# Ledger of designs, part 2: miniprotein binders against Putative (5-formylfuran-3-yl)methyl phosphate synthase

Target 1, 236 residues: Putative (5-formylfuran-3-yl)methyl phosphate synthase, of Methylorubrum extorquens (Methylobacterium dichloromethanicum) (Methylobacterium extorquens) (q8gek8)
Amino acid sequence: MSDIVSISSARPRLLVSVRGPDEALTALRAGADLIDAKDPERGALGALPPETVRAIVAGVGGRAVTSAVAGDGTGREIAAAIATIAATGVDFIKIAVGGADDAALAEAAAQAPGRVIGVLFAEDDVAEDGPARLAAAGFVGAMIDTRGKSGTTLTSLMAAPQLAAFVAGCRTHGLMSGLAGSLGLGDIPVLARLDPDYLGFRGGLCRASDRRQALDGARVAQAVEAMRAGPRADAA

## First folded at step 8 (miniprotein; from C35 with E10D K51R I70L)

Design N64
Fold by ESMFold2, fold request of step 11:
Structure N64 (fold): chain B 236 residues (1-236), chain A 81 residues (1-81)
Amino acid sequence: as target 1 above (236 residues)
Amino acid sequence: SDEDVQYLIDLINELMDEAQDLVRSGNPEEATRLIELIQFLIEYADWLAERGDPELAEKLQEYIDRATELLTELQDALSKQ
């Protein structure tokens, strides 16, 4: 007999940062919603070579949403990096947006219209108007991440009102919202209450909880199960 | 929604119970982490209460007051270790 299908708001989706096509397939098979191409050894937002990003996109084969880091920088170099990564076929491109002024933000977003996500670091001063400025510049989304140098997790760096206001600001301005930053499985039920569009992981889903080690498919599956436990359902 | 608010309350209660068990079993580092997460959720509940409709805000505020008292008692118990 057919069961009653419930309708609820979108659940947080699981973003997993991977360093190559093997890890991308591991994350995909375990049920990750977004497969993010990022080099864990090249700073806080390390870009993978475009050929590696293309291999990830091809391996995922449209079965999940893809994103890739273009870099951490400003001016012509970040604009060129965005264009290069956009050509790989990923759905979204992530860049650090730190102290960029409105003109620089608009120039960056214009390189891949409707596909650029701005990353704000919790260790910096996250401006209350960040979502509004990113939306006005043409970004499709915004997320908060950590630089990871101290190993301090997102909830230790930012208070609940700050994170809640960020997510609400993204929703008000039509941006996808993401929260990341040295997250573990225990953070999922807590941060899911803020209703972000996605939660981002790497280190907590790797062997020994070390972002430089191999991605652990069993840990990814555990995160997927934890994400599905909330009161909200997906809408395609 | 009311379902989301009830889930938040249930989550805080579950974490509070777990933190109490960790304090009693002498696991102060793990208890400290759960207390931080509980405090985070109480702050979020307060943020919602300030912005919610009157019925939900009243329910949340009554709960926040009770949860804050319990968390304070738990923090005091942990500090004796």
Scores: ipSAE 0.752, ipTM 0.902, lowest interface PAE 0.8, mean pLDDT 87
Fold by ESMFold2, fold request of step 11:
Structure N64 (fold): chain B 236 residues (1-236), chain A 81 residues (1-81)
Amino acid sequence: as target 1 above (236 residues)
Amino acid sequence: SDEDVQYLIDLINELMDEAQDLVRSGNPEEATRLIELIQFLIEYADWLAERGDPELAEKLQEYIDRATELLTELQDALSKQ
């Protein structure tokens, strides 16, 4: 692979999940690269109302890449959710792809061609062929996330070879790659070594490290600094 | 690349020093987290060594062996707390 996109740089970009336009502006001011619309009160992949997503997109005003969760599942319901979120103007739409077969994956990706990211949960045994299947179905990216249990983070659930193979598989198949899952600031230098396109955060950047509390702009700024302080920082 | 491998080595060393300080200071919960991250990075280094060019892979494997020994010492020290 030789394609270069805004998110495919060697240094991972910072994705911050936000609840609304106020938090989106907080994350944007602190330097976040991707502003992700997700409802922390609705499970691991909770969708925000479309009007809230539109407000986030308008508030960001093209100054950062945007994404939003559409949900999980297969069939008509997820297809409608993708179409609804696609109409908000976000750059990317995220869905959980759990037990979907290839036909269901292709149907989902077709709702917003070139804009759908598949989320695989670390608690589910992530299949080695996941990146290949998602790419064949027409997804633009894949990421690994966690279901958000206390005391459980991405690195406690998945070993380095599995995560490294996932990122390499995404690269091989031309997918944008993301790693998330109850990450804190200390995880940044570690997971950045795997060279994903982005690392995703909410709880570790919120007050009291609680995803249901307010986003802390100072913590977002610390994460931005940590993202920039890698071997690639001197190459820029 | 060689720069990326050296950064990985430096990072493991930095985290190892921090974990040693936390064990000595009686902070077992925080030390446990750093030890998990160090183990993760050692596993990643091993993954890279298996797929890298022979000269760099050989140097990385030598470091992995040394780092694994140090990590085992930390884990033993932590388990006595």
Scores: ipSAE 0.743, ipTM 0.903, lowest interface PAE 0.9, mean pLDDT 88
Fold by OpenDDE base, fold request of step 11:
Structure N64 (fold): chain B 236 residues (1-236), chain A 81 residues (1-81)
Amino acid sequence: as target 1 above (236 residues)
Amino acid sequence: SDEDVQYLIDLINELMDEAQDLVRSGNPEEATRLIELIQFLIEYADWLAERGDPELAEKLQEYIDRATELLTELQDALSKQ
């Protein structure tokens, strides 16, 4: 049992969603801690082709943590997708929890033991027992994200007590926690107070703040510095 | 920790000062966004107070009451522009 040392790093780590090996190298060079392979044009959990994910993994070369989404599938469809993505060599596989029962969650986690992260959407009812259920099913992390891309940030969709309880629940159950959902640089000092393991970005780190545009390495570097700065970072 | 609480208070105070400057300078959209973030942090402070020991809870509640008053004054000033 590898003690996933919850590196209680006094500061959140940067997750960056990328669509190819070029963006992966851009994010890595700028100081991203986790490279997340996702197609932003195919929904909230849009899967990249396995060959593209392998190219991302090879390009990163163990210099950062890697993840990939398995797609929007449910039941048997998601189980096969998890196994396919697990074979790419990524460290973690992200899937939607949705309305799955405990048996379906356990079956999903069993496709890649010690590697599956559950995604909860802020537009859905996030149950207080979510972290406990995911931990019991054999998940190693949980993340909140937004399904919609209407420009609403996570802080506009969920109250601070709900997000704080989620992060605390993840910690209590030994899960990695992640917060994402149309985040900008100005959200970093606020969400960092909740002490999540990861803050997740795409659009906020792209040119013109558009997720369909190219990733901007300078904006990734700014996010890294903002996470490393104390409460007075924005006054400089 | 006591340090984490002080960092939260310092952040709320910084955002409050910035929001006041934005209202005075006639930037209502940017001020509205900071007001939303300040409200979010006050709600987090309340959550911490409920989970803290009695001494921490009292200290946080006194601060929350003051911050809520200042936020209300700022919202009223913004509504008059």
Scores: ipSAE 0.761, ipTM 0.901, lowest interface PAE 0.6, mean pLDDT 90
Fold by OpenDDE base, fold request of step 11:
Structure N64 (fold): chain B 236 residues (1-236), chain A 81 residues (1-81)
Amino acid sequence: as target 1 above (236 residues)
Amino acid sequence: SDEDVQYLIDLINELMDEAQDLVRSGNPEEATRLIELIQFLIEYADWLAERGDPELAEKLQEYIDRATELLTELQDALSKQ
């Protein structure tokens, strides 16, 4: 049976990481599909206070999908954090996969059934079996991101075949896929060819391209249009 | 689909044309970034060819060979600046 790799004509959806309810409303109004609650000063998975996450969820009011990171912990240690974030009313909870064994992954996913997304880092060796392992553990999605936020983009850290295999693996195992890691507007037409469910942004959509600066609603709108555009994003 | 493959080819060609213009205009840093993205897309095209049917594989391989030649010429032009 030749698994015809169906290149899907599906457009990726926009994930925007936000640090508070004001940025959540800015992203939502600009056309973000998923609002991701994260502290940009605490690395790739810096958790916000639960009260801030609840304020984001309330502000979104079911008009977009919501997620939040549970922190930088892995495996069994993250279980209490997952439960705390799940109680905020977010749709999905993001955690690092790290070096956790299958039992630790299953325990993590069981804290919020049907809601946990695994994050793999491009600076780590991304195993080809990652999507299969996460699906077997009860995760509903997988994302690649970068640990470093020094301006090194995902496309500089991972080759196209590796990212393509990851996205295809997610699809095969019924996982939502996401790609992130210091992405700019110029990365959109390229990474969209891999047919991920989500492309994730923070710094590239902020003022001065600094993730610690305010989210720019105009840049979020440009990313939405770029994902909707044909071969070039830059014609807006 | 054949349409999605054509879209990939069109994107690579468009980025190639832009990279050539950037080299001609003396913007080597921006040209270098586009060369990286073109190389990324050529590698993706190769991955698709390996997984496609024989007709798709032949079409993509012919294109990849041509795109790789043009990319090499562009890199050589950039190195002389």
Scores: ipSAE 0.755, ipTM 0.899, lowest interface PAE 0.6, mean pLDDT 90
Fold by OpenDDE base, fold request of step 11:
Parts: C-alpha cells; sequence; structure tokens
Structure N64 (fold): chain B 236 residues (1-236), chain A 81 residues (1-81)
C-alpha cells in the first residue's frame, strides 16, 4: 500500500515588505505571516539601517517570521552586509543572486548559515537551475521579484511555465519559494495555484497602490483573506 | 492531485465568466486584465498536463482546448468594442 502522501494543499503565506516598525505592526495586526524589512526608495533590495531593522524585529516580538534585505551588493560588500543584517535578529536575510558564481554564492550563504534567501529578478534571465544552484550553495530559500518600478506585475513579465518550474525546483531542492513583483489582490488566486511558500507584497497593499504611501492594514487583511480563500468565496 | 486540478479548472471557469460579464458591461480594461490571468492559468494547466499521468493529461488537454476556444471568442468580442 503506497502511502499516498496527501499533498496538503499548503496555502501560500503572506509576505509584506515594510520600511519601519509602524508598518511592521500594521502588517502583523492585519495577519501577515512574514514581515520583510526593506527600503522601497532604494530599489528592489534596498537595505534599511540596522537600527531600523532591529526596531522592526523588536516590534514583531517573535509573533511572525522576519526578514530583511542586505542590499544588492556583490563580493565582500554583500558578505559584510549579510553579517550586519544577521546581527539584527531577523530570521532570514535576502540578497540579490545576480551574476555571482557558485563560490560567491557559497560565501554569501556561509555568512548566516540557514538564514539566506536568494532573490532573482523577473527582468533578468531566470535560469532553470537557479533553485539547484542556490540549494547547493547553502541558501534556504529563493524568491522571484521585479527590479523595475514600472508597476508591471510578475505575471506580465514571466510565463506560468517558468514560474511553475521555479516553484517546483525550489520544492525539489528543499528551498522555501517566494513570488513577488508589483502583485495586486487579483494576482493572489492565480499565483496561489503554483503553490509557492510565500507571495510577497508592497505597493499592492499600500494606499493608492503606491509603494511610497503608507501600508493599508485593511488591504493587508484582504490579502490574508484572499490567501485563505479557496476558489472565490464571494458566491456566498 | 485531482482536487487541485479541479480547483484550477473551477478558477479558470470563474474568471472566464467574470471576464464575459465585464465585456458585456463595457469594462474593457478590467476584462483585459482577467483575460491575461486566464491565459496565464491555461499555460499553467498545459504545463501540468505535460507532467501528469496519461489520464490527467487527457482530462486537462480536453479542458485546455475548450478554454482556449472560449478565451479566443472573448478576445474577439473585446476587440469589437
Amino acid sequence: as target 1 above (236 residues)
Amino acid sequence: SDEDVQYLIDLINELMDEAQDLVRSGNPEEATRLIELIQFLIEYADWLAERGDPELAEKLQEYIDRATELLTELQDALSKQ
């Protein structure tokens, strides 16, 4: 009798990028599963000051998972940045993979063992071996995001087969997977079908859908509801 | 799983019905966005069919063919507005 491992349809978790402790508390209260410390003004991996990251971590108080970006630097710069962010007490540290070779990836992951997440950009060539390479280097997760500020959503930049293969690759190699990139509430039911561990939001959960505006707790709550909904519950 | 596939089919059908209503109501921008999402899900269904067992692949392919026809009809209707 082959144990049919019931693939528990693990609903994706909500990642919300925040720029300070007030937004972290707003996201947490609205039901975000992961609080991601990031400066939205400094690009896709804009690092916050370590003191701000510590304030976010303290405000969350272990009630959700925390992450922070270490920036988009390379070589020795990214290694030092990872170490600095690791000292803030965040659970995970996000870095750009970029054009780094396997040795550079391994060095980066070694700065915070079991805590480093690699970010790939949808505007760049996402290699099929990406998850395998990151896993071999000692990363614990991989995420796709958008580099651009155009408001173009991930689903407009990458085809479903590419995203599906990425998520499946992460699963095969024991990596946490994340999908982000100007996502809106309408993208949730669609991207949830790919079974990523996380869907990541910023602008889509802000006032006027502007990432520079304040995070809207009501929109975060709507995202939480949408992530928990089966096929649209709106027929009740 | 068969349940996951049925859920995908149900979602595509729901979005298709909504997109048809948006076209009829004169909301072409919102309809265009749903058409893009439906196309994305059809492409995902095709990706699943290629990796499924023969029974799943046949079921998905029959559905994909029908959904693609309906999507084309919807796109044609939108283009005539």
Scores: ipSAE 0.749, ipTM 0.897, lowest interface PAE 0.6, mean pLDDT 90

Design N64
Fold by ESMFold2, look of step 8:
Structure N64 (fold): chain B 236 residues (1-236), chain A 81 residues (1-81)
Amino acid sequence: as target 1 above (236 residues)
Amino acid sequence: SDEDVQYLIDLINELMDEAQDLVRSGNPEEATRLIELIQFLIEYADWLAERGDPELAEKLQEYIDRATELLTELQDALSKQ
């Protein structure tokens, strides 16, 4: 069957974290590029039940790229979670990887070869060699996110050179790169200058800018519009 | 590219003008956020200047010096409110 093919090659792409199939359809209808399954009630990187993830995948029906959180950390429990989430049909699986050694990273990536994205938290002193280590371990991508404490945004937690070096490192090592962390609409033109593959949102696109409230389709559409603004010339 | 550098400069200028308007109109919280974003972009411009060819680096550095001075003046104006 035909897949949705984006004609736009604009960077960055918009990732929207959703908690169920209704929000997934809201995000899809509004034009989100990546639909990410994540539980806002279970910490910074909470996994949804596999049946909820499967419902999201089915609802999206191949019309957008999908991802889902498997958990925070590595080891036997996380390896099993990656395999379980991979079986739902999502395109990419995300885990937080701060503190893991190279062997643990490789074991995690092996559970879903070519599909695992490593999440680094801004609060945890993102290592300069993080992209190189994740690529060597077999990850397909890396992203920076925040734990969400006090509502502090990514640009307040990390200096521009650190974020720029992260994105450049991902590009050098062939990783998809993402930036997230309590972002609002105003962050889009700023962070887009760093040329990540995607910017990730939830709270700033929810009612009252509260990640625990419902996703607001109008705000998602505004973010889509902001992502498409930039120096690239558009033709009629 | 040179187009990307010019876009960055134009973005900084746009945000600077907006922040100045917010200071004038007594919106310190919104002005503070824009100032943080402007500072972030100036830091990024500096990162680019370090890695660019000498001609583009020199042009960008001249702008960075001017933008930094203007931002400091804006921060001083905001602190007097």
Scores: ipSAE 0.742, ipTM 0.900, lowest interface PAE 0.9, mean pLDDT 88

## First folded at step 11 (miniprotein; from N38 with E30K K51R I70L)

Design N72
Fold by ESMFold2, look of step 18:
Structure N72 (fold): chain B 236 residues (1-236), chain A 81 residues (1-81)
Amino acid sequence: as target 1 above (236 residues)
Amino acid sequence: SDEDVQYLIELINELMDEAQDLVRSGNPEKATRLIELIQFLIEYADYLAERGDPELAEKLQEYIDRATELLTELQDALSKQ
């Protein structure tokens, strides 16, 4: 993971959620750093079919880091989903982890050691010790996302100090950190100053800013440019 | 709210202590990134002070002045490295 971060000089990195190999190539060609496989039609953390995830991995061909959503929750259903997604060849597997106790978290992380990222929803009261608990359970990363309720965005649900504390907590505990949740291009300058490892997008990079529409390569390129400009407005 | 301001102050203090440790240990890249985050939070505190109750604004401004002085000292120490 450190090698991929060190190759990219930009912080934060751009994660783009895609629904298939065509969108993955669009995002890759526009310069996205992380290609995330996610079904926008199946709620906030919808898994794509494994064959679609494998097609995305093959299409990316090692030119970017890949991740895929396995689902929400704990227990045998999510354990099977993690194992299935892990077999596709993606670098990281994402699951929502609200409400799970420490033993359930550890069992989930063990399905794909060193590859599981825990998603915390801003609507569910992100606990200050969330990063510590996920790290202790064996997760490799943590991120905050939103469920996509009408009119709600990450920044409407959490103030900058809360987001800063989350990112700092992840860094303290050795976790990769991500921030997402109905973000647009205008969020990049402020959120980049919090120095997460990545910012995650879909809807704001789709036509009409609608997550259910096709990914727009020109918007992805605009986000890449904004990420490369950095968190502070000073000349290179 | 007053609770939100207290949370912000405690967060800045914690991160400032970490930044001081990073400067002392000779980790300028990590120190620079943390100092930039602290700078952002101090600017956020200043924003709150400008829009808060006069009593809260006065206390917060005194804190901001002290935190800014410390941060400037850290930035100066990094620039000499």
Scores: ipSAE 0.471, ipTM 0.801, lowest interface PAE 2.1, mean pLDDT 86
Fold by OpenDDE base, look of step 11:
Structure N72 (fold): chain B 236 residues (1-236), chain A 81 residues (1-81)
Amino acid sequence: as target 1 above (236 residues)
Amino acid sequence: SDEDVQYLIELINELMDEAQDLVRSGNPEKATRLIELIQFLIEYADYLAERGDPELAEKLQEYIDRATELLTELQDALSKQ
């Protein structure tokens, strides 16, 4: 009897952005799969101090995947920032792709081989070849996020075909895919249909839905359950 | 897969029902957000129809046409509040 491994459509994993070791532990205990170290007050890719990132990594203790943003800079400054963040012991480092050429992308990825994730912003023109270029440069993942955190969600900025093509492009090129951008719990069943590797949250999982407020462990747990529910279980 | 398409249709229908209830209950902000998500899912259904086989494309197109009509009615009802 061959166990028909039900090719369970790989459910998206939960990425939660945290600003300190306290929020990291809250997210971890609530069942987050990836703990993303980020300063929400310093823009979309605001870097935390390396000592804070090390404290997050130590607090997680290998019980979840960790990432940290290196910032939104470009050129020599971002290369140094990547190296600094890589030395904290995080699994992955997130950077803005921006208008960087292929040589600059390759230089950035080379600072932490097998660990760099490129972030594209939904407010920018997201090129169809984005995943291919990032893969060729040595990135291991690509994410879409929003620059603005004024309540504009990812689904309000990008059409479904564009996001679907992005996720498919990541898969084709062996990149991890992530979708983020002021997401709430209601976005989970919708964006899960695109089959990304990660859905990323901050504000939607905070008190009063404000990214500057404390992370709410109960909301994180609700997001975990929403991702695990798959297609809504039968309304019994 | 056929299962994925059926789930997409079910999700659109569920969100439509919820949006209709929110319009009736006087929650225009929440209703507006659901309308945006429904529109996004209709666009995704169209994307799948364009890439599917002819039988799937026909089935999805019939559904998309009906869902678009219902969405327009919902938007019109919301605009009158």
Scores: ipSAE 0.747, ipTM 0.900, lowest interface PAE 0.6, mean pLDDT 90

## First folded at step 12 (miniprotein; from N64 with Q61K T68R)

Design N87
Fold by ESMFold2, look of step 17:
Structure N87 (fold): chain B 236 residues (1-236), chain A 81 residues (1-81)
Amino acid sequence: as target 1 above (236 residues)
Amino acid sequence: SDEDVQYLIDLINELMDEAQDLVRSGNPEEATRLIELIQFLIEYADWLAERGDPELAEKLKEYIDRARELLTELQDALSKQ
């Protein structure tokens, strides 16, 4: 797929990161638009075992868009990781694109044409031309995330003009745009103003607001409701 | 659009009222977070004002000045607790 497709008319769409098929079903039942496979115990871009990703894909059964993290390496290692995750059947594959040059970006995107999303970390000073470079390299999307360190949320690390310019840059270059980074329910009406294609969550939708705890279906449902409450939100 | 700008203004006002209630009820940590989100939205409004048509930019600029003044008063009230 070359973009995220959903039957929902809400904008932005809700991405929920899950650890396995049980959480995937929880998120799906609560109305999440994208189900993202990520290991919360292995840092900001921890990959799940491929067999777990396959179980998530099977459990979702085409009822939502799926994605999975492949990692943040370069060269042969990241190429192999992308290929492995691509074989699970997820719609999109996410990788970190920090210090990679244009040739390395193009090589990574080529491993799964039309399916690779580049993750830029707010802590690393997101380059103004990041969207242009990712689009030229063949990525289908770009998103900003955080490394999840204590006391650091997306809005504490990047000012509104920087985030707005990122989303606008993605749109200009035909990239799907995502914003994530220790987000809670209160961030939704705020970040929705920037009109990204999706907002990404885990910790704020888990019990005790702890990313290592179980996903809380009621909190996911609250996030879905908040996504639908904006001025352009409409029940189809 | 005009609807989007008005929604942004209404959202800032709503969050401002909520933050004021939190300060008055002695919830400084929650109030602090909401104030950070309000500041973010004011910065976004300023960004839009620099790129909007002249009439909408003027409306936003006037509102932004008032919103910053109110936020400063709220932050001062929080610090005196």
Scores: ipSAE 0.706, ipTM 0.887, lowest interface PAE 1.0, mean pLDDT 87
Fold by OpenDDE base, look of step 17:
Structure N87 (fold): chain B 236 residues (1-236), chain A 81 residues (1-81)
Amino acid sequence: as target 1 above (236 residues)
Amino acid sequence: SDEDVQYLIDLINELMDEAQDLVRSGNPEEATRLIELIQFLIEYADWLAERGDPELAEKLKEYIDRARELLTELQDALSKQ
């Protein structure tokens, strides 16, 4: 059967990375669909203390989906971190896939069945079989993010066919898909065309577009509206 | 769907118009960013055309050829500033 690419009319959901319960409430009130607990000072997958993650989960109170990063560790060492983060009550746990073999991926996914999301970095070679391998290992989602935060956006690191194939691969294998990596408001209409389940933000929704600054609730609201907008309605 | 393809075309056209205005107004950095996004969407349109049915492929091909011409003209205009 020729996989006729059906462009889905489904709008992506907004993922917002937060560093504490205060930012979690800001993102939630502004209309974020997923609250992602991570430390922006410790890279793309910087883990927060489990007590902070529990405070975020409690503050959200089931009103949005929650995730947390288990860290940037690779291989079998991540298993204990996944278990620790899973005990916080988050819905999903994000880990770096890195150079892990299939056995290490399966062991990682087994720490929190039905809850583990694999993160691939755009600066690394994203293999076409990535979604298939993650699905086979028992992951429930896959995300692309950027490792560096030097202002390089996802769209400057990966070509449209690669990202489109990734999203399609996730769909084919029953994985949730996410795209992130220094995204701004201007990236939303473009990346939404690829029909990912989630678009992920941090810096682009912060004051001065700095991930180390406070999350700006007004910018989160603008992102929500941009994801709901078709082609820009003519500025009447 | 035909509607989704039309939406993609409309988005590329909107960004093209905005990029042209930015070039005319002397905002080369913002114009460069939009050119990158337009190029990204054209590449996506090509990918769709290759994977679509013959009717979709024909519709997209004609548009993509025109969009690439306009993008080249825009890049040339930006390079002269």
Scores: ipSAE 0.741, ipTM 0.895, lowest interface PAE 0.6, mean pLDDT 90

